# Ledger of designs, part 6: VHH binders against F-box/kelch-repeat protein At1g67480

Target 1, 376 residues: F-box/kelch-repeat protein At1g67480, of Arabidopsis thaliana (Mouse-ear cress) (q9cag8)
Amino acid sequence: MQAFALSGKKRIVNHGMCFSKGNLDLGSRLSENFMDDPLIPGLPDDVAKQCLALVPRARFPSMGSVCKKWRFVVQSKEFITVRRLAGMLEEWLYVLTMNAGGKDNRWEVMDCLGQKLSSLPPMPGPAKTGFKVVVVDGKLLVIAGCCMINGSLVASADVYQYDTCLNSWSRLADLEVARYDFACAEVNGHVYVVGGHGVDGESLSSAEVYDPETCTWTFIESLRRPRWGCFASAFNGKLYVMGGRSNFTIGNSKLLDVYNTQCGSWHGSKNGLTMVTAHVEVGKKLFCIDWKNHRKMSVFNAEDETWEVVALPLSGSSRAGFQFGKLSGKLLLFSSQEETGQCTLLYDPDASPGTQWKTSEIKLSGSCVCSVTITA
Key: E = the ipSAE of ESMFold2; O = the ipSAE of OpenDDE; V2 = 0.75 times the mean of E and O plus 0.25 times the DockQ between their complexes.

## First folded at step 1 (VHH)

Design s04 (framework vhh_surovatamig_d1)
Fold by ESMFold2-Fast, scan of step 1:
Structure s04 (fold): chain B 376 residues (1-376), chain A 122 residues (1-122)
Amino acid sequence: as target 1 above (376 residues)
Amino acid sequence: EVQLVESGGGLVQPGGSLRLSCAASGFTFSSYEMSWVRQAPGKGLEWVATISSSGSTIDYVDSVKGRFTISRDNAKKSLYLQMNSLRAEDTAVYYCARESYDILTGYEGDYRGQGTLVTVSS
């Protein structure tokens, strides 16, 4: 923790997450004065929080407008815990869709039944590709990527956050190294970015971790070999990095790099995949669609590090674009270029063998670029 | 046709130094990442070092960090490996490598030269 306090040189102010929480934890004078006022007159704060937890999630922006204390409560990860204990957690699916011609990218929001809610405000900054999205502490992060400027591809270090309580975007600290087509995952409340292409289009071995409490990125141990087009998933406090191009590998080497967040070291094996067009984590399993073979799903079990193959009910083609969503412990598979028209499939890993695939009634307004699930 | 020709190997005593060279032809050398790979007697291929197309990003296998230096000269279409403080375990055939990767078909193996033998013994 002392080394943690000394590493905050790129700290930026985030009043809702970094400073409000720290003040409450440390019992500062400003925090003590703030805490002297009750959340609800006549009730202890613990009881008041339980009452606030019963309010539907769609009302959070209105609750945050009542006073600063309510805003800090509804924005906190501790409030997610209170709502979980009250049985009030709501799982919403956020899907980034693209209109025909690739000009209009919009975030669509759906509830746990797949019914459309309101759309998000437009993402700030220039349109990018090769960016990654991740959820940490109930917030959506859109990280880095690249854009075409004056006929040249330019890597970005920009990081943006969407806050559902404020219904607004904000800019977080930039990455230390601009990158695109990198691996990204959340592990135990921290966001990891690994590899990708850098400013000169070079392959990167560097890796960084974001701490939402300090609002800073710090380098971690680099990969032994640079990689781009790789993807990541998190299991049991470890970061699993698979896929992409290893700058050097031979034959059927399927490089898997595993970072242990407790000891801060990488371990390598050959039990990974090469490249995927889509991946999603559900429970202790990682579901992948190989970007050149779209007729089957490769499923990684993190507990025993074994792979199984699940047939897709659709035949893949070079025109078929697949993307995953996750909702209610089930997989959604969005298909944009299917010859029979746009469709969404539902995969239930807990269903009986042979009954796992079903057609979903969820229909996107455009092709799926990516999706995340936020539970609050 | 992609061609890679290694040179500079030989017999050297422990603690000695060698500089390996690789002459590339048949492709735009300045557009590709390049690697050095080795194969010790009776063992599989082992990646040693990689250098980006511009030369700005460099990576090594842990066992050679601080001892080996990879470099390139894009004008001369040449890749180099400066090997210092050589050990018996560095004995191997060293290959200059360019990955064969197509974005539509994936990784298809490496283009490698015929290699240059490095023997570290007293």
Scores: ipSAE 0.006, ipTM 0.208, lowest interface PAE 10.6, mean pLDDT 78

Design s05 (framework vhh_surovatamig_d1; at its last look DockQ between E and O 0.47; V2 from the best seeds 0.00; counts 0 for: pae O 9.6 > 2, framework grips, unsure alone 63.8 < 65)
Fold by ESMFold2, look of step 2:
Structure s05 (fold): chain B 376 residues (1-376), chain A 122 residues (1-122)
Amino acid sequence: as target 1 above (376 residues)
Amino acid sequence: EVQLVESGGGLVQPGGSLRLSCAASGFTFDDYAMSWVRQAPGKGLEWVATISWNSGSIDYVDSVKGRFTISRDNAKKSLYLQMNSLRAEDTAVYYCAKDTEYSSGWDEFDYRGQGTLVTVSS
């Protein structure tokens, strides 16, 4: 039996498609090849896929447990396309929270009405800080960061993926350079990481891109100078890096570094924003809160690289920190203070003046560390 | 008028410690990030450390990490720099700086005081 499994394999282990690795496993004792059996007995597979696409998203992990063929279908990009055409896509909010008394982080999941769903399985590996999260191809990636080992910070290159359809974690290829406090964003199906601190605590100018089809990280052109404590956003095929520090500034950097993914080069200007503590992209605009003045949002329009200001509806002397979420094209504002901030705010940038801010029924069980929205 | 008054400098031997203080007045202290910058004899200004308005975000220049600690007390409108394991290279005039919204330069009256001299020598 071992000879059959080994003799049937070619160089699939190093195949460039991440999700394809499990599809050629000959470990099933009930089936020799998952492609030989019909998906649903008595139905053509195309019809069966359309039937499965009508099932509520919450049942996808159960569907993936039926057999390897169902698991393959539920994981596929084709399945998401079929659900889109059927009008069955569901948007879920994923929030990483930290308990007030404990040091535990956990992922909370909510639907678009704010109704709580099951939490994620525990993340693999040690607890980390300075990592970044991003969504690509409907999956949540948790990238790098650092952890405390024997009293020292140690940068990680680990990358983990959460598959929302299977409710499970898996490990992806490591970064070429371990890093924390780096900038990260998705641009046209690829994931970019830029700068940060490396293994020896050194400031990094290096940048890498992940291609989900090849399942590899490769270097791109480095920044002209190292940058850490920064963030990234993507607009129109370009990666915008701002905030943080460089060895060449007094304090925080005003520099805006822009990478054009078509020509593979950086350009810079002094049109950035300093000391950003939260950011979110809504439509063609980037919304930022900074620690210098927590009573406003600075809003960047990537089309003309201009800034404008939106006042936050805050009163009193609150010392609450803020984090953003995004849901249905609207901005969520999470506050960290229990007494003042259990009330999540909702901002609709398309609403008429005077009606853009509302309270939201979404309630978190702890302080928001980060959030993403995933449609499947 | 914004006023920043630094104190706590002096002469210390290598390996010694000093704690710098900065008293702030003339603005709402707890709305702004605060920084320490320094100027060695014959050199330009060097950023040392920055602390956010609520102490939630702190950063240091590489040469002082693990030796210096920035802190603030918003009730007393004061900024501090605890300097341990001092080295000769730390000899400088240290300035308390208010972070400005427009980064309009380092005018003496707008964002820093007169400074306090730290001299590390045997």
Scores: ipSAE 0.010, ipTM 0.315, lowest interface PAE 9.6, mean pLDDT 79
Fold by ESMFold2-Fast, scan of step 1:
Structure s05 (fold): chain B 376 residues (1-376), chain A 122 residues (1-122)
Amino acid sequence: as target 1 above (376 residues)
Amino acid sequence: EVQLVESGGGLVQPGGSLRLSCAASGFTFDDYAMSWVRQAPGKGLEWVATISWNSGSIDYVDSVKGRFTISRDNAKKSLYLQMNSLRAEDTAVYYCAKDTEYSSGWDEFDYRGQGTLVTVSS
């Protein structure tokens, strides 16, 4: 058993870190450099990490450039925990925008007050649709999707990660099954992908979970029925999958599939919502816009599994493309009604009845494709 | 009103084959996707296979893919499951289910039948 102990020793540097196949050699070389130097000369590493945690988030890329050891600290899940305990966490809004010509897609970044900070470096890989975005351990993942090749939709399994601390993109392990128009959410530090369309355009029931610590995708119990165009939200260690349809059903589904991450099993009910065009999770509530009724939001309370309706303060009768964001415990509604000027509404669920909606000063450079909030 | 009646189960040795049948009545069979669902002793309900209204779309759970074949005869209002290379793990009560976009309770299928027992044993 001694021969296998040597292999295990070299892999210890990978604990809590994700490497693409191109980075595996670098990980092996880095293991020898960690034994000799403290993070900050004269201080224990735990005290040094507390000192580094006090630095404003905007300076993390600069901190990561100081040395390899600082680079690994600032990109670690542990660093987010240290910053939380220090009261230094910063919430930033990341919005993927598309210009009027559909040719320039870019990520824009805003602080907790909605002030524009920067734009991300361009996403690697080919331009895709039907992809999903999710945040895990302070990192943005862009997962799968499809592209049009020779008049046919080609499903992808590619996964890309943006590290907000290093301001850089990397490629992660591919999905086991290429898919687009699938459901995706983060639950307790793991990323779940469910359903969608596969390589031949077939409806999928398969589901996979990504573990950032092992950098691997593994299958979980499949949905009881295939579905695509569905979406997911996470509440109390459970994954809620709603909406969509399959090649097997007529119309859109009211099916609510709930996956319990602790026992690893699916539970079904018909207490779901059909034809959702935009959704966002704030606290213990899921806010949805029905494609047939853009005058109202349907709100799901995960604690008692009840639905309520909230009116939208919409001007005009024209259909608008809506997308949600969230910032500082409040909901942002991005509207594409005016092509020359994006309109953003702010909803505060804790405000007095009748005063929950306000106009936001946030103005996007183009239409919102999707958004995520990253706290680091 | 709506009835699904399964048949064709029985005792079979590992590696053997069985063909299950389901006779449907009380609804417009041709308008719905149909599924086979099973429940092993002491375990929960597991989806096995689905076939669309026109047989144009078919899907299986991974553990039976390549071994089981679902088919339907709309003129006879009948659903079939051809089971080949049977394993001890396939031992279960098999149910015919009317698939719907509106599930209820713990089971996403409406109007599953009484079931037919399949026992794979040497």
Scores: ipSAE 0.011, ipTM 0.261, lowest interface PAE 9.2, mean pLDDT 79
Fold by OpenDDE, look of step 2:
Structure s05 (fold): chain B 376 residues (1-376), chain A 122 residues (1-122)
Amino acid sequence: as target 1 above (376 residues)
Amino acid sequence: EVQLVESGGGLVQPGGSLRLSCAASGFTFDDYAMSWVRQAPGKGLEWVATISWNSGSIDYVDSVKGRFTISRDNAKKSLYLQMNSLRAEDTAVYYCAKDTEYSSGWDEFDYRGQGTLVTVSS
């Protein structure tokens, strides 16, 4: 009795979500034909743009639905410039929150008053960790990261863009090198990605820059030392890469690497931080929480390249991790732990000594994973 | 006075497991990151793993990734290192180390214990 081992080839129907190569050509093949139509009949297009710029930010998605030309204008960098000139810019806080179960990540949006707005559409792609978020030209980029597939950590090169004006996600060009736990920052309209872990978990020294105009990633000069867990910030047109570890060097974690975007070269400084769990730029200052001590934040002043330490007003069990946000020139301190009961703290860097810390009324639906502030 | 007392070292065969413990006293344990470092015979001090004060951040040297697990119990003021799949090259004196305050580098420790010897041999 030959036991026919029915090798049930479970066809794992890889529902390859054929993200159809949606014609990324939809952006470039905007048929030249609609551009000849007036934006608003009876008005010059420049005046029409000014009129559209006066519309509240919350109505931008609706404007983008009017016609192709309106959509084109609303999504453009120029539109933000026109709004700036009109004094109509609105600052919104975007927070990625994780629910208590850790399975449901959602983007929450708040206006400058801390009022919750409509939620973002679901972020495309698999759930990832070790990714970075950055803002460029009013768009949110979610860059790379890693996910567990069949028990293995898989690095991603995927880049997703959320257009805050159109309330829509799209996929951008992939990174040249898949990576997670890397440094990322926007500098002068370009997005820089530096270091991290590669596909084999190796430390990377490679750095890439994204040009939104060409929609391409290109390699720049590599770091002198491979490093992961570093973070980046931009000041005065320079990229600052701080912290992180290297597999090859014990003890040099305080190195600050500065990339000059004009000359395309790295310069080293010894005035860096080691590992940071959270960081945010508010004005000309960089606020950091060191992973070793969450009771203090380090503040970098880019003008004089000095560091100061500010104590966090923490009461009770210091078990809570924190993430930063920023709104209206103030720093927000969110709890990264599931304890739903912690109040958001607000730090006002311009307040009088001893009065900088306040309780914020901002309440998140879950723990803060990351946040970005986008002005449009 | 800050005291760090390591325990759990011993002789183990390749592929074996050990759990190291460190008892900390004389300081606010949950204010500091803690690390394990090791020194193999004839070699310098090597960093092995670090855990932040709240266990929110953990890091390992690459050679021990997937094999070693650092953990802490702040209530017990204890640091642990679970070592699995031990190799001959893991033979070393293992030290519990208290990291310096907020501004300290990864390899700067205020205090280190006397160490516990781990010998991996067939």
Scores: ipSAE 0.011, ipTM 0.330, lowest interface PAE 9.6, mean pLDDT 83
ESMFold2 (binder alone), look of step 2: mean pLDDT 78; pTM 0.789

Design s06 (framework vhh_surovatamig_d1)
Fold by ESMFold2-Fast, scan of step 1:
Structure s06 (fold): chain B 376 residues (1-376), chain A 122 residues (1-122)
Amino acid sequence: as target 1 above (376 residues)
Amino acid sequence: EVQLVESGGGLVQPGGSLRLSCAASGFTFSSYSMSWVRQAPGKGLEWVATISGSGGSTDYVDSVKGRFTISRDNAKKSLYLQMNSLRAEDTAVYYCATDYGEYEWSTDLDYRGQGTLVTVSS
């Protein structure tokens, strides 16, 4: 299993930091004995970390540039815990937008009030589609996808990480199987990828999990049936995979596949939703816009596996471009229509019936490709 | 009444070959895709291969590509799995399955047979 999972690729772990062979130079900087000196002269390191935790998040890149020991602290999972205890956690919205011509994508960052803070540096590598984004340990991962090479679609296994503290991209370990249009979600600090299209455009049943502590991808039990165009969400230590289809089916799957991370096995039911154009997890519920009906939101309750329908307060074409975000425990719906332009709606699941929907002041610079919320 | 009856399993050495068969009855066989799925000892069900109703399209799990071939004979209402270059990890109970009566994939293997055991040993 271990040899199979590694596929001959060596991974280097240094002080909880992960380095592929392509990032070996980063490991050399962390190997210096910067731990000899106190974080702040005259203070125990635990007290020093509490002091550093009071610094606003926007200053983290500057803090990380002070010295290697502060850089190490700012990048650590422990620092997020210290900031939580200090009441200093900040929730920022990261949105990947495309220009009207579909030529350039860019990541924009907004604070908890929806005010623009910055843009990320450009993503490395060739432009891809069918990739997935996920957040783990306060870091943004952009996984796999496909690109056109010599007139053919080529599946990628590349994984890139944006470090929110350092404002920089790096490359992580590649997937064991190149894939696009797959399902992806974070469950209890681990990243799962499931299904998709492979190198020959075939439907995949294989699934892999990434452990940030070991910096390795490991195969898990495969789906019982292959599927691409599927989507995933996480609830109570379980991975929920829905939708999509296979090259051999004559229709879209209603199959709900649930992976239990404790026992390492799949459970299935047909209580899933077919293809969706957008999905987001808020609290114990999964909110979906059905691919074929963009005037309704289908809401899954993971506790009892029931569905309810919520009407969208929007008119227009059923082919409107929708994407979700979440901010402050509320759902954001980004809409892009040719006639109406860009608009953002806010849904509060805890509001009184008939008052859940409000207009948001958030205005995107282009159409939303995807979004993530990072709390650090 | 949908019935699926598997046969052809047995003990085989690594690198060997086996051909599994499935006899189907109780539905319009040629109108439905057919699959082979397996369950290794202590593991869950794993999809292995699928063939379309006409036989014109096939898909395989990555671990068996180039080694296994799925085929069907609609006149005989039979499904086959030719397994070559067998490995110890191919040891499993193999089931014939169908999505009878569903346009979309239903729950996991509601219509499957009792299975046939394949043991790859030594």
Scores: ipSAE 0.011, ipTM 0.258, lowest interface PAE 9.6, mean pLDDT 79

Design s07 (framework vhh_surovatamig_d1)
Fold by ESMFold2-Fast, scan of step 1:
Structure s07 (fold): chain B 376 residues (1-376), chain A 122 residues (1-122)
Amino acid sequence: as target 1 above (376 residues)
Amino acid sequence: EVQLVESGGGLVQPGGSLRLSCAASGFTFSNYWMSWVRQAPGKGLEWVATIKQDGSEKDYVDSVKGRFTISRDNAKKSLYLQMNSLRAEDTAVYYCAREDYGDYWESGMDVRGQGTLVTVSS
């Protein structure tokens, strides 16, 4: 049994993955012993891991079903490193789609060529909106949000993790403060949540960071001003928070809040965007579609902190109809317009001028709610 | 064509009440935060109150808290401001304003009506 005690709670740590003792999906792991058996008979474990690293990613759930020790390897952050060194990493796109304004959301999965793979199993727990999705250590986290209980909107602190290698969901530690419509990003292996609306619908300035090693959320310095509907992006060990709305008694601004993860302090400027409907980071650039400039992308260059504008090859569009994805270093623009239905455009920042935009073969089953790319 | 039309203003004595209405057309009213802003004679625009798309969140300038109530009817595409315990300093032209997604109402406000005059005097 490999278990760690944290403030009266017991955790089972599995190569950077943490499991709560109270999670029913992981109850069997409380009895697990890690035995001193070789991964593959006749081979040292480091050579065996190199052999396992050559298996295509689509076979990882099958590998995890062979034995507990192989399951442990496949889930590990170390295994991603071994696969990278072997040149075997695969990039998959995960898109959460909503079918025709219905309540049924589903995850669609596509490989690096845009070919459709199997959908994810249903997420445990109640259906939510205003949640955020992030990737850390090859795992998909779905964080917080709100749901309707007895006709009232209730903020949640629930956190769920999808393990792409095992094709399974588990529950992580809850946020310290229940929130929805908040900003979320991963910085140097840690997940940051900032602002949003709280339990009584109040605007929040509090922020928290999740450490996958300790499996805990801890408060960081709060924002100077509360904000909700904001978004976050990460560059060079810093968290950039833009957009959103605040309490009107505080005053107006194009506030860009930057958190330095090394010194643990916030710095503010007015070099942000106020109305962003879709955003994605590719390389060291943040691509935004703002509501006032829906025919243009505003592009933030994190290296010199400058903005540039890129024209969209679109005419007549709903501001609410755009979402981004990224795949193979390129930008995907998902649109859901009444006149064109579902369509996907591809933007290649490395292409020659006039050839950056192309039509993508990717067809979503509904409107894109959010997307993430997971490399394993 | 996007349009906001305010009504309900008038002359009222201090301590009196008025209910302002705003009729919206030409856009999906239920998708927008809505605000009331006012301009007193010789002053700049002052934000008064705002309401979330679904009516679940409301904010007010401190001087009107406990006296004014903002509400909306998405089916009727209408915004309301119930003004109680009116004071001389509430005298202003009141505007219905559409707020877009943004950091703050002044940055996100993209459509405003023609206004309705409220005069509080004895």
Scores: ipSAE 0.000, ipTM 0.156, lowest interface PAE 12.8, mean pLDDT 78

Design s08 (framework vhh_surovatamig_d1)
Fold by ESMFold2-Fast, scan of step 1:
Structure s08 (fold): chain B 376 residues (1-376), chain A 121 residues (1-121)
Amino acid sequence: as target 1 above (376 residues)
Amino acid sequence: EVQLVESGGGLVQPGGSLRLSCAASGFTFSSYDMSWVRQAPGKGLEWVATISGSGDSTDYVDSVKGRFTISRDNAKKSLYLQMNSLRAEDTAVYYCAKGFEDYSEWGQDYRGQGTLVTVSS
């Protein structure tokens, strides 16, 4: 939360408000104090931004504490673009881990070499399950989910944002419909949520999109069939929704629902995958672990909508708890065994056949719940 | 109460065909997705195929795609599995199963007694 003082003793609080990049509708006095001062004395602001872009990412919270103008630069979408052009982007891995007691979930941060950087501040709000995480504009969103209240499962509409540049949490606008076990993905800078279970445990067909510029959720066209336990991936300005069940469905549906963000319409096919236990998007491909055969990955190519199979370097019929991560265009496979603990494998899709799997040096402090990579 | 009664199993030669049937009662058959699951000797339950309540959607385990066809007749409250090009590895007890309302595993109350399929010369 931020507060701004205006002439006439007016105050604007940034609680539940979003100020988009370039929106300075706060009054002339604040404009004079804020825009007239150079970002760096003696330099034009565009050159100053190029200089700031050369600073290592780990120093961004400190940079944001220097003054309001540097804080806004560090938080901006434009700064990510300037850093990309300077060749200074850094990809960090964020993993939500659960300890052996199952009581404490914590976010761990690692660089591309698996070196631990820092833990996030505690997430605000009550502990939840069935929530989804997504990255938009270099920020981590934790969306919805459910919690136990008075012995009953209660669906949430809460949305929280972690700003990796400021190392802080804030609350965003709530979803229009409380939901858990829904599909979620970012498409062209907007966040989509689809389906799930509602407040009475009902299977949902509704879908919503979040616009970071307006800081609002808006309904989009609903799915033709409700589904929960589904997942989503984004390719070429389209949202691909796979898996999941409706009420009374035994296994995950093969129905592939595709939302075209330009046309605002859903199209369906039966070229989806049933019962997916873990998934990750890398490049133009979606990698899935199938409940039917834990000895292989099913790989979806979004360009031609074809499936191929990649063998896992695993033996036996053990249903290990699998979760994916991604880092530097490669897959991380996190597996948890009860007695042996955490193991991490690395899959390089660009490596020669038969050499794609290696042991990763990344070691988690607990079982992986979910992971994201954030580039800034 | 839910009742599922499987039939049509038997001894068949490799490359042969069998048609399994399941008669359902005690629930609104057309409102539920139905599945065939199997259990080979000494192994756990394996899902084989599912059909939606309307019959519009079907799913299969990879090892039976192109060989097995699941179908239903909602007026007769019956589920079918047409098995072609049978292999020794298809030997199992085949169960008719009603759809579950949540993420629960296959329970006995949602399966019939099963019908044995033996593929052997």
Scores: ipSAE 0.000, ipTM 0.159, lowest interface PAE 11.4, mean pLDDT 78

